# Ledger of designs, part 3: VH-VL binders against Phosphoribosyl-dephospho-CoA transferase (mdcG)

Target 1, 226 residues: Phosphoribosyl-dephospho-CoA transferase (mdcG), of Bradyrhizobium diazoefficiens (q89xp2)
Amino acid sequence: MTSPCKHGDRPPGRHDLVFVSPAGWRAMLDARDDLAADSLLARWPKMRWPTIRRRALPHEATGVALGLPLPPSAGKKRVALLVEIDHVASVARPPSLQQARAYAPRNWWPTLDRLDGLALRHSVDARVYGSLAWQSLTGLDYVTGRSDLDVLFEFRSETDIDRFVADVAAIETSAPMRLDGELMSADGAAVNWREVHGGASELLVKSIERVVLLDRHQFISGATGS

## First folded at step 1 (VH-VL)

Design l2 (framework fv_levilimab)
Fold by ESMFold2-Fast, scan of step 1:
Structure l2 (fold): chain C 226 residues (1-226), chain A 120 residues (1-120), chain B 111 residues (1-111)
Amino acid sequence: as target 1 above (226 residues)
Amino acid sequence: QVQLVQSGGGLVQPGGSLRLSCAASGFTFSSYAMSWVRQAPGKGLEWVSGIYSGGDTHYGDSVKGRFTISRDNAKNTVYLQLNSLRAEDTAMYYCARESYDFWSGYFDYWGQGTLVTVSS
Amino acid sequence: DIQLTQSPSSVSVSVGERVTIDCKSSQSVLSSSNNYLNWYQQKPGQAPQLLIYYASTRESGVPDRFSGSGSGTDFTLTISSLQAEDAAVYYCQQYYSTPYTFGQGTKLEIK
């Protein structure tokens, strides 16, 4: 399960779920005829479905930049939202592999189970994001026959990263889908797991604020520009 | 530097098939959405298909059911499989990278283009 | 689907002049203070190149003479002091929803 926490407890990180208050949704719908006219978007606050944090655009200095994807059947619109900080009701981690499993295609279950066991062995906290996460959060059809499985792997200091990504690659060889995903350090900096497995000496590291190239050793040791 | 190198175009007869390739370098390919945009000779731009980093695909109405977009992240390559080709599919086909943001949709880098000619 | 209509379809101007190209959307492309509208430049024999995104944000390396403005359904690309190398076809594009759509293009010729 995702663990809810109040905005002041921990700032939203990459792929974290952000729940907007009823007052926040009322303010947005009152100001935006496009949101109010869309039946699925009107349903969003009623169902208390989350949003996710996105990078703020240059002119969005005074609020929390959020977004949500609509499912393919609704035209796969990317809805950008801007809310006042007082309208953030709570923040939660993305769904766990076990939580998302119930909403996944049955032929994905062995892969999800293997990843869950692998994460446990390596002291990794594994979460889903992307299509499967949104399908599990809303019950709507986001996953298609072409979808990848997107996994966020938050590693700890005791994690053997090289062994872990080698094991992820081994699981992928028998998977019915492509495994996409990110390795995330405790400070919230993330890199594509495949780039690490490929032996690149410099990694494209993403944080909530920016994207930078870092030496592999720098990222693995947790020295991500701090 | 970001680079997109295209291949696979050519002359085909109506009803034929062709596979276009776009090899990417200079960025973490698996983290970006990729699209195909075409341009008929002397005409404007038409978005054909897109594939997001999570694997979800979308198609323009004129190509649904005939074209298939796919990606191979191990090879840093996006593909467009063209089936049941018609004369009106004749165009220069561009691959393009969508921006790094989740709310991307602007195409910041484009391939050089691959000409597809459907003629008897 | 969202339809984009550009005006004029073609324009011929002299070096140093100001030129404006308009793009009208069949429905609003505004979401959370962001206009999901881009502008591209395509020179003969070349792939398109991004000029402006989010209606008014200039892409890195694009000269200051290019600017974008507008909101909702009405957008304008302005070239404040036309140079010879600006002869090209200009396209607006929306990414508010899929399918992404382009305007029909505006051909800019130098007298």
Scores: ipSAE 0.005, ipTM 0.474, lowest interface PAE 11.6, mean pLDDT 84

Design l3 (framework fv_levilimab)
Fold by ESMFold2-Fast, scan of step 1:
Structure l3 (fold): chain C 226 residues (1-226), chain A 119 residues (1-119), chain B 111 residues (1-111)
Amino acid sequence: as target 1 above (226 residues)
Amino acid sequence: QVQLVQSGGGLVQPGGSLRLSCAASGFTVSSDYMSWVRQAPGKGLEWVSGIYSGGDTHYGDSVKGRFTISRDNAKNTVYLQLNSLRAEDTAMYYCARGDYYESYAFDIWGQGTLVTVSS
Amino acid sequence: DIQLTQSPSSVSVSVGERVTIDCKSSQSVLYSSKNYLNWYQQKPGQAPQLLIYWASTRESGVPDRFSGSGSGTDFTLTISSLQAEDAAVYYCQQYYSSPYTFGQGTKLEIK
């Protein structure tokens, strides 16, 4: 599935792209001299580039906690932003593997193609986040010779998760990069795919609000996020 | 001046193919949601396909598997490839910019290009 | 999919009169104090033109006689002091979720 979530389809979750309205950017930059002085950040609203949701700090309990990663040439700094919910213009899913392929190093193409085919066969919605995603969204140079390929695997009820992660591990053995990534349930709870493949009895499950330990069977069977 | 200029329509036999073009000026097509909306003679508007700034593509159920939306960023142009055309595909095809920054609306429209499918 | 139903399907009015066109959504298009509903005007032989966005915000260059109202599932486009050039088909459209559906249209004729 390549369908983005339009505003109102569901609230923003992990790795979802959040577009801030022009009014939201004006309010943010007017209140923050440090951000207004950054020429690259000044381009963000002009180019209509997104942000991502991040975990809110205790003093940020109200509003929407957002972040954006700057490219390596700008020190690979992550900028923390906070906006009012009414300044969230839209929400979209991270780029698909097919879209990200156009911006990826050529030697990554076989791995991206294999992952795309695997995801389609297993009823998994595979999306890219991290360096390759930001490079594909902005056209700026985020990917380096040391970059991981970060993939979000949103599984469905019919997905054979154990077989899927075994196949992901097989693909990684011939990949020119480290294949990092998360398995995500429909309710937005995520776990690193290696923990599932590694046979751990308890998994560190991440959501936007918290991190919890869940029994492996509970997560795999879809009882996560409750 | 922000503008969309369309081309590539015509008469084609059932089962045939056409490629529609939509050239943008005054903005960059890769920065917005670009969409195709069609209108059969005397009927209402029907959304057909879209491509988001990040490259994800979407299709209406009636055209999925037959139509392909794409863009050429260097030419600042959006395309709609029409394959396996049917009589029901006869319509005026509009390209439109979907603004999800300020208005959340289709704010800029091309002039339309007529596609007629008949033998 | 969200279904939009307009009423009336057609209306005939005189210059200077006030006209209202209704649009009903099969589900709410309200989120975070914003209604994701737009109105377009299409004159014969022309492409549609954006009139109103966010249910009630007038697009730049659109005359003051056009206004939008409503929230959630029920929306209205109002044209006060109707002018001859307002003869057109009017469409509501939801931008809440894909597919971004349109109402069936309301044909406005001037007597």
Scores: ipSAE 0.000, ipTM 0.420, lowest interface PAE 17.5, mean pLDDT 84

Design l4 (framework fv_levilimab)
Fold by ESMFold2-Fast, scan of step 1:
Structure l4 (fold): chain C 226 residues (1-226), chain A 119 residues (1-119), chain B 111 residues (1-111)
Amino acid sequence: as target 1 above (226 residues)
Amino acid sequence: QVQLVQSGGGLVQPGGSLRLSCAASGFTFSDYYMSWVRQAPGKGLEWVSGIYSGGYTHYGDSVKGRFTISRDNAKNTVYLQLNSLRAEDTAMYYCARDEYGSGSYMDVWGQGTLVTVSS
Amino acid sequence: DIQLTQSPSSVSVSVGERVTIDCKSSQSLLYSSNNYLNWYQQKPGQAPQLLIYAASTRESGVPDRFSGSGSGTDFTLTISSLQAEDAAVYYCQQYYDTPYTFGQGTKLEIK
């Protein structure tokens, strides 16, 4: 289930959905002729569809840096947006595997079901982002025959990370698509699950604010056993 | 005239099922998040479920796994499928139009549909 | 889940008096300078009606005597000059997080 931000003034986390107010959309469209001329972007505020947070460029430090992914039919580009913090109406988590299933290609269902069961067994909260998430949120065609399934795996202290990623790799073996995704700690730091499975001693850890190189044990915070 | 018209309530046995419907008119239905809110006799309001225009859903903990919200934007209608009904589910069920992205508030409500679960 | 507690549970007042109803949240409803709290009025036999959204913004068509105030965890609905038609149950509701939750309601009776 998606839910709005529940931690007071806490900023959005990785892959969280950001809903811009009607006033915020009006300000953006009035300031940018390129956005106002795009029929799909003009539709975005009318349909109440979200955006996603992106890492701010140095000159964007005073606002909230957002991205809007366009479907393949519109060139599969990300539109960069910048809004005042007061124009952020709400924040929600990405769709769960169960919610996204209804919008997924039927041949993806076994993989989604296996991942949902795996996440439950390992005390992992699994969410979708990328093409399937946007197809679920908008009803537009984002998923193609070339699309990856992108999953955000938020692990807990009791999660056996090594066993979990080994099981994810096993599921991918029988999947009709590439299974991509991130393993995320409770504090919002994320790493590609494949790097962890590959046995790398140092990981490229991503957050909303930066990318850093961390020791494997530092990232998983000793969460190597259940 | 902005309006929500409800139907589909009734009396059912425990373990039974009902489908509630809420037909919208006078506004662009596909622009709105839609909610279901219930009220047991003599009790307060309880939010039950909500659905985004694109179909992504939320549920209250008491109904998760038993109720299913859905919508048909071409028919301007939101539905609530009630399964595995319990005596505690006896309530007046309201649908409501809800804005998301600008502050989720329920500004237009249906007339209500009574659901009675009796053994 | 976010818990909302209203006080008083019921109140009896005369026409022309001022009445205040409080709503306390188990956690802050403040995000990005907005308080995610609404107020609804429900008259007997009717569906609820929105009065105030975002803690302090009056819904179109709602009389000026209704006002909302507060921030974070403590919110108040004020009716400045009570009319006979204001007899109803009043509910606060948060939309900060799902599941959305309501206060238990405050029954307002006219003497």
Scores: ipSAE 0.000, ipTM 0.458, lowest interface PAE 14.1, mean pLDDT 84

Design l5 (framework fv_levilimab)
Fold by ESMFold2-Fast, scan of step 1:
Structure l5 (fold): chain C 226 residues (1-226), chain A 118 residues (1-118), chain B 111 residues (1-111)
Amino acid sequence: as target 1 above (226 residues)
Amino acid sequence: QVQLVQSGGGLVQPGGSLRLSCAASGFTFSSYDMSWVRQAPGKGLEWVSGIGTAGDTHYGDSVKGRFTISRDNAKNTVYLQLNSLRAEDTAMYYCARVPTIFGYFDYWGQGTLVTVSS
Amino acid sequence: DIQLTQSPSSVSVSVGERVTIDCKSSQSVLYDSNNYLNWYQQKPGQAPQLLIYWASTRESGVPDRFSGSGSGTDFTLTISSLQAEDAAVYYCQQYYSYPLTFGQGTKLEIK
C-alpha cells in the first residue's frame, strides 16, 4: 500500500509520489488549456492519481516541479507541471514490489519474487518506479514488451552493498527483462546499481537537487551530503 | 485573439534610459512567462531577459546590471527598463510569450526600435 | 553558456526542392525526455514565428512540409517541398539553461 505523508513533513525526494490538492489541480487546469483539453489529464485529479517530483529547469525558480508520465498509447511523454508548495497535499513512497506484482506481466513474477526475497535478506527497502509503478498506480497500460523493470533499492547502514548488487546482477541473468534501478542512501542520494556493481571508484550520484561525482566509499558510508 | 502590442523605444543618447512596454490581451497573462529578445540591424536574434509567473527574473550577460524586466499582472503588461544604454544596444526589441514549463516563444510582439546614437 | 552553431549560413534552392538546416549544441539540451531546442522562421521586416518546439513538435498552423529531428546535441530542420513563401532566416534556440541562446541563423533564398 502506498502510504501518504502529511503535507509539510519533508520535501519530495527522488521517485516519491506527490499528490496535488484539489485546489492545486483546479489552478493548473484553469491556467493550462492544454491540460484541460486532454481528457486523460482532466480526469487525473478525479482518479486521485499522483505525480512525481522532477528537478526544476534553470528557469523554474519557484514552486514544486512535477512530472506526470503518460502511457505509450497517449504518446510516451512526461507532462511537466509546476505547483505552489501549499498545493502539495501529501507525499508517498513508490509502490512496493508486492503492491506492483499483480499489475506486472506474469513472466516477471519470478524476478519480482526473487528481488523481494533479496531485499528482505539485505535490509533493503525495494520499490518500483517507471512503467510498472505507473501501471500499478493507474491501471493504465504503461508496460510494453520493451519495458525495463525499474527498482529503487533504499539501503541501510547494515546493508552489504557489494554482495547486494552482485545478487541483483545474478537475478538479472535469468530475468525476461532488463533490470534497471538505483541504490539510494537514507539521505536521498541515488546511483545506478550497475555502476556500483562495475566497481567504479567514482559514482555519478543523483538527487532531486543535483548530480555529482562522489567517491564510492563516501556514497556507501553515507558521509557525503546529497 | 492573442495579441502583444509593444510601445516605447526611440532615439536616446549613450548613457540614457528608456522603458519598453508590451501589453498583452487574449489570454491569461499571469499564467505565462514573458521574455524580451533583440535583433541588431542585419544581425541575428539575442535573448535579453525573461520573467516567470512567480516574478523570477533572468538576464543575458550583456545587459545584466543595466536592464530590469518587470510585470504588472493587473495591467497585463511586461516592461523592460533600459539604463546606461550603449551604442551596441541599438536593436529591434521584441517581447514574446512563453507557455510556463514548455520553454518556447509562441507569440511575438511587433517589435520596438531602440537607437542609441553616439 | 550553450552555443548553437547552424549550418549552412546561407543556402539558395529552387521551389519544390528539399532543404536541411543543421543546429549543433555545445552541450546536451535533453531534459525529462524533452529536447529544449526550438526552430523559428523570420521573414524580412517581420517578427520571428515559432515553427517547431521540443526538437520535433510542429506548432499549430505550421505546414507539414516542415519537420524537426535530432536529440541531445545534433538537430535538423527539414523543409521537404520548398515553396516561394519559405524564403526567410531560420533560427534554432535552446531553452535548456540561462542565458537562453539562438543559433546565428540560416538564410534561405529561393531561385
Scores: ipSAE 0.000, ipTM 0.454, lowest interface PAE 14.0, mean pLDDT 85

Design l6 (framework fv_levilimab)
Fold by ESMFold2-Fast, scan of step 1:
Structure l6 (fold): chain C 226 residues (1-226), chain A 119 residues (1-119), chain B 111 residues (1-111)
Amino acid sequence: as target 1 above (226 residues)
Amino acid sequence: QVQLVQSGGGLVQPGGSLRLSCAASGFTFSSYAMSWVRQAPGKGLEWVSGISSGGSTHYGDSVKGRFTISRDNAKNTVYLQLNSLRAEDTAMYYCAKEGYSYDYWFDPWGQGTLVTVSS
Amino acid sequence: DIQLTQSPSSVSVSVGERVTIDCKSSQSVLYSSDNYLNWYQQKPGQAPQLLIYDASTRESGVPDRFSGSGSGTDFTLTISSLQAEDAAVYYCQQYYSTPWTFGQGTKLEIK
């Protein structure tokens, strides 16, 4: 698990972990009888497990849009939640590669170790999200034989992005799983690393608030602080 | 036992109006978003309008300004008011229960209500 | 708006054969490792029914012969051993961005 920081320290960003207060959980469950009847969801606030920020749909413009994925055994992939800002108790970054490693299948360890070393060499902050992150946060079985490894690569101004994604692709060649993930700039805008590696002239750039097409040079220039 | 029962369709002339109703049972109606999806004869599916559990409304561009979605939580019913109807609005209209906003799949669907706009 | 294009527009196959239906999105519907794409089956004279959600998860009660695959912009619905009752129109739908949009449909006929 990650140690949560106080909510006032920073707003939730893409893939950040959001911890909802007991009052917030009660308000949500009171509004949704079927969630309250779900034994796993009733366990969620008691175990103090986090949620994640998601993009608010137009009809959800007020409040903080959150989600949590249920494990495969529960059948339902995602539960959408909406809370008042006062009910956000704290925010934390997604688990690091090292934090998630202990919960990963042993055959994933070489890939995680290679990615950790690559991130250090390229001044990238690499964190996990998706199945492995949720397995590490809850101890529940999220990772299956079909799961991919989802990594958030937060690059810095000194990062050689073209070289970095080429090296990520090289690591995936020997990986026992599909390596998925996003490159994220300092301002929170993210793009799938494969689109960058593929040399696309226009990238589908995502943020918490919106999805927009940007020229490749615009995304990279913003990332380099120009 | 989740059930959606529709009514209110019919034949109307261009410029006319109809009010479609979808009565829900078997779940806590006030907690779920509801949508309307239409299908012109022999054509595909088109999302028309949605209303959140809190009452926020959204419309497809083709119907914005002419159609109004509303709900009555005391009666467990969602409505679609169709105004200024055009020939291209001729379709089977389905109401559908949405799960949660993160998981917008439609299940179940009502039986459908036929709207025919003809002169 | 996100446009979904299905292929083929129609297909005729024999009972017991494998069928694949493709759905191509004008932009990626992948977000945080989840694909915001669903598949529906509509039999003649009936309302559509949910088959698969999130690209690959079978809805409860849906036979094992139906499976979904793909990611990003390219998705496939597969029926591994076609049965006579599978004659229907199949639709993909994205819920990545409003307005929600559907593919034009693929008509599956039994010969």
Scores: ipSAE 0.000, ipTM 0.408, lowest interface PAE 16.7, mean pLDDT 83

Design l7 (framework fv_levilimab)
Fold by ESMFold2-Fast, scan of step 1:
Structure l7 (fold): chain C 226 residues (1-226), chain A 121 residues (1-121), chain B 111 residues (1-111)
Amino acid sequence: as target 1 above (226 residues)
Amino acid sequence: QVQLVQSGGGLVQPGGSLRLSCAASGFTVSDYYMSWVRQAPGKGLEWVSGIYSGGTTHYGDSVKGRFTISRDNAKNTVYLQLNSLRAEDTAMYYCARDYDILTGEYYFDYWGQGTLVTVSS
Amino acid sequence: DIQLTQSPSSVSVSVGERVTIDCKSSQSVLYSSNNYLNWYQQKPGQAPQLLIYWASTRESGVPDRFSGSGSGTDFTLTISSLQAEDAAVYYCQQYDSTPYTFGQGTKLEIK
């Protein structure tokens, strides 16, 4: 699901999909010979494929910092992009587990189905990012035999986080791949689920704006609205 | 397991050239900005160059026009070509993993073991 | 270019003591709520190792006795309960703008 970026809309957060307007793509390609020479990047605006938001460097102050990965067959190149805010056409959440399932290796299906059921039981919104997300968005081959399954778990105030991550760990024990991922609070702050499962008293919390070391209670309390 | 293994240093005369190599394992160099940092004997650290995903390169003022950073994605290796070497370029040269383009983490988290470059007559 | 000045340039302390190392930037490295200031430890004959990034965030595996603080132009690295293995040169580094620059280093000697 996409919506235009305008006043009152949620700004792009971690792993959110950002769609650049045709005018924005034209401006970027005109400004950068390296992008214009890339055949996959020429296809990107035509296919209306997304980008993702990244943290801006100081020299990128007058724009929206975006990026996209090229598939392994194209050298796994990660492309940094910069657009004016008015060239952001829309923003969407990453693909759901169900949307990504159709593009996943068949031996991943049981794990995806277990995670989908787990998320429902714990009031978690589970989405994919990384290789499987890009494969599902573009139809290009991003997933390899070495790929992790990357899942974004946006929890709610009613979520029992400790039980949730214990259940995620249990699912991983029978998975054919490494299960990587982040727990994300409603305000967009995220932490690796494995850090929470490991019982760390301080968590490395990431957002679009910053990375901070927070007490476990501070992170969880922020999610519950204390 | 992330590792950066360096090679290519040595003794060279002023005006000479060397190519330093930094072979990466445990991650893909094209997913990161990669940098070179040098340290003259008994002195501090000096950033000399960086390469970003699109092939965009940056250089410290002391090496602009003489040094060239590049990478070979198929070999997962970063290079620093040193040309027109001067006595003041004598240093231990480190390659380092830099900013992750998609995650936006801004620090040098993994460093190679270093490659000594000595410029003398 | 942003210049980073560390103080002291050298300090000698005993095991179990506390030490503070200051880093002063010639201009602000605060951008959009993030301080683009990192700290590294370099032991003799070794490559530098990341200790602290974004002024106060401790790298994974770094002991709790290391802490960073400060914002804008004035930053401090604090090492509490010094251990013998902490003998090293400590560098601050800014990631605000190219060329990225380091402080001159602070040599920490343990008596």
Scores: ipSAE 0.005, ipTM 0.489, lowest interface PAE 10.4, mean pLDDT 84

Design l8 (framework fv_levilimab)
Fold by ESMFold2-Fast, scan of step 1:
Structure l8 (fold): chain C 226 residues (1-226), chain A 116 residues (1-116), chain B 111 residues (1-111)
Amino acid sequence: as target 1 above (226 residues)
Amino acid sequence: QVQLVQSGGGLVQPGGSLRLSCAASGFTFSNYAMSWVRQAPGKGLEWVSGIYSGGTTHYGDSVKGRFTISRDNAKNTVYLQLNSLRAEDTAMYYCARSEDWYFDLWGQGTLVTVSS
Amino acid sequence: DIQLTQSPSSVSVSVGERVTIDCKSSQSVLHSSNNYLNWYQQKPGQAPQLLIYWASTRESGVPDRFSGSGSGTDFTLTISSLQAEDAAVYYCQQYYSTPLTFGQGTKLEIK
């Protein structure tokens, strides 16, 4: 139930969904016999399922580099795709916790509900990515007994990050799964929430362009303006 | 046995201070948010303050700047420090446990009377 | 701040009768299909006790004659067949945003 972003909305962030136009799918399938022969991939444009952005390789500088994750039953491989920018029809945010809930194992529901309430009160926009997101988007079986719950927490300037991650950690103590995920600033810089909670002096910060090591205080201060 | 046991109330003059305590037992205290709710004699319930499991605090408009909520997870205790007390702060003060959406366990209450 | 208004302020009914207590919120308390509204019962001289959470979920140990309904801004607590022990003050409460707020209470007296 993820809604596509309008043209001119904020730049695509980490884990945002990229919808390829029908013309873009025709161009890709016509150019690649391996994709056209795969019955699951042939269904992708028919079902209007999204892709995700990936880092472009040097030879892909003129196009939009995309990835398509396959479910475990198909070998859990990521299919690398390349499209021209004018074949990107729309971009949407990852599914919300509520959108994903209907596709989650029932024993995950209390954790999802608690995270939803926590995010609301901390001025955090919480969304799912990874296995649960793809299961909710496609209806295919991505979630297994070994799956983590992957949550993207986009915080605002008023968010007390240290308090928020402590509250997330407390929720995890009663969760039936590992809570993995990222804290993301409004400008798209992301860090694993567990590293922030764990007191690491240096954080591995991922952005749309690159990966850098930043001092903990630099990330928190830059993201919140404090 | 799941319970909250309160202490620290009493009679105090306007401008005075009191420290209320609420000791928890029978559950994993550190997993729960805790709140203080008060009730003036013959009146309704008013939320005073809350503290999340991770330590984030919130206050009602009438007490902001005067009261301070804190917790000691090692002692399974939540505290409410009442400063600059006024006659209108006279109430029964309850501590309550929350999993962040409801108060499913309440202490017995501690009476605070502010009078000259 | 979110203001909760209960009606009626007081009601007197006989054992076996049905009672409804309404709670109106000044703004929606619905988020991600969850209504952040609870109901409590307070008997004279006692601390409040939780009856209903998430607008319609009965707390463990609460008799099935108690039920909650509604969504967004308009909520109702229903007692389908009053018992003598139900004489109490009933409060609605929102947990959508801080400060947390309670309704003014509804006093239920049994004739």
Scores: ipSAE 0.000, ipTM 0.476, lowest interface PAE 12.9, mean pLDDT 85

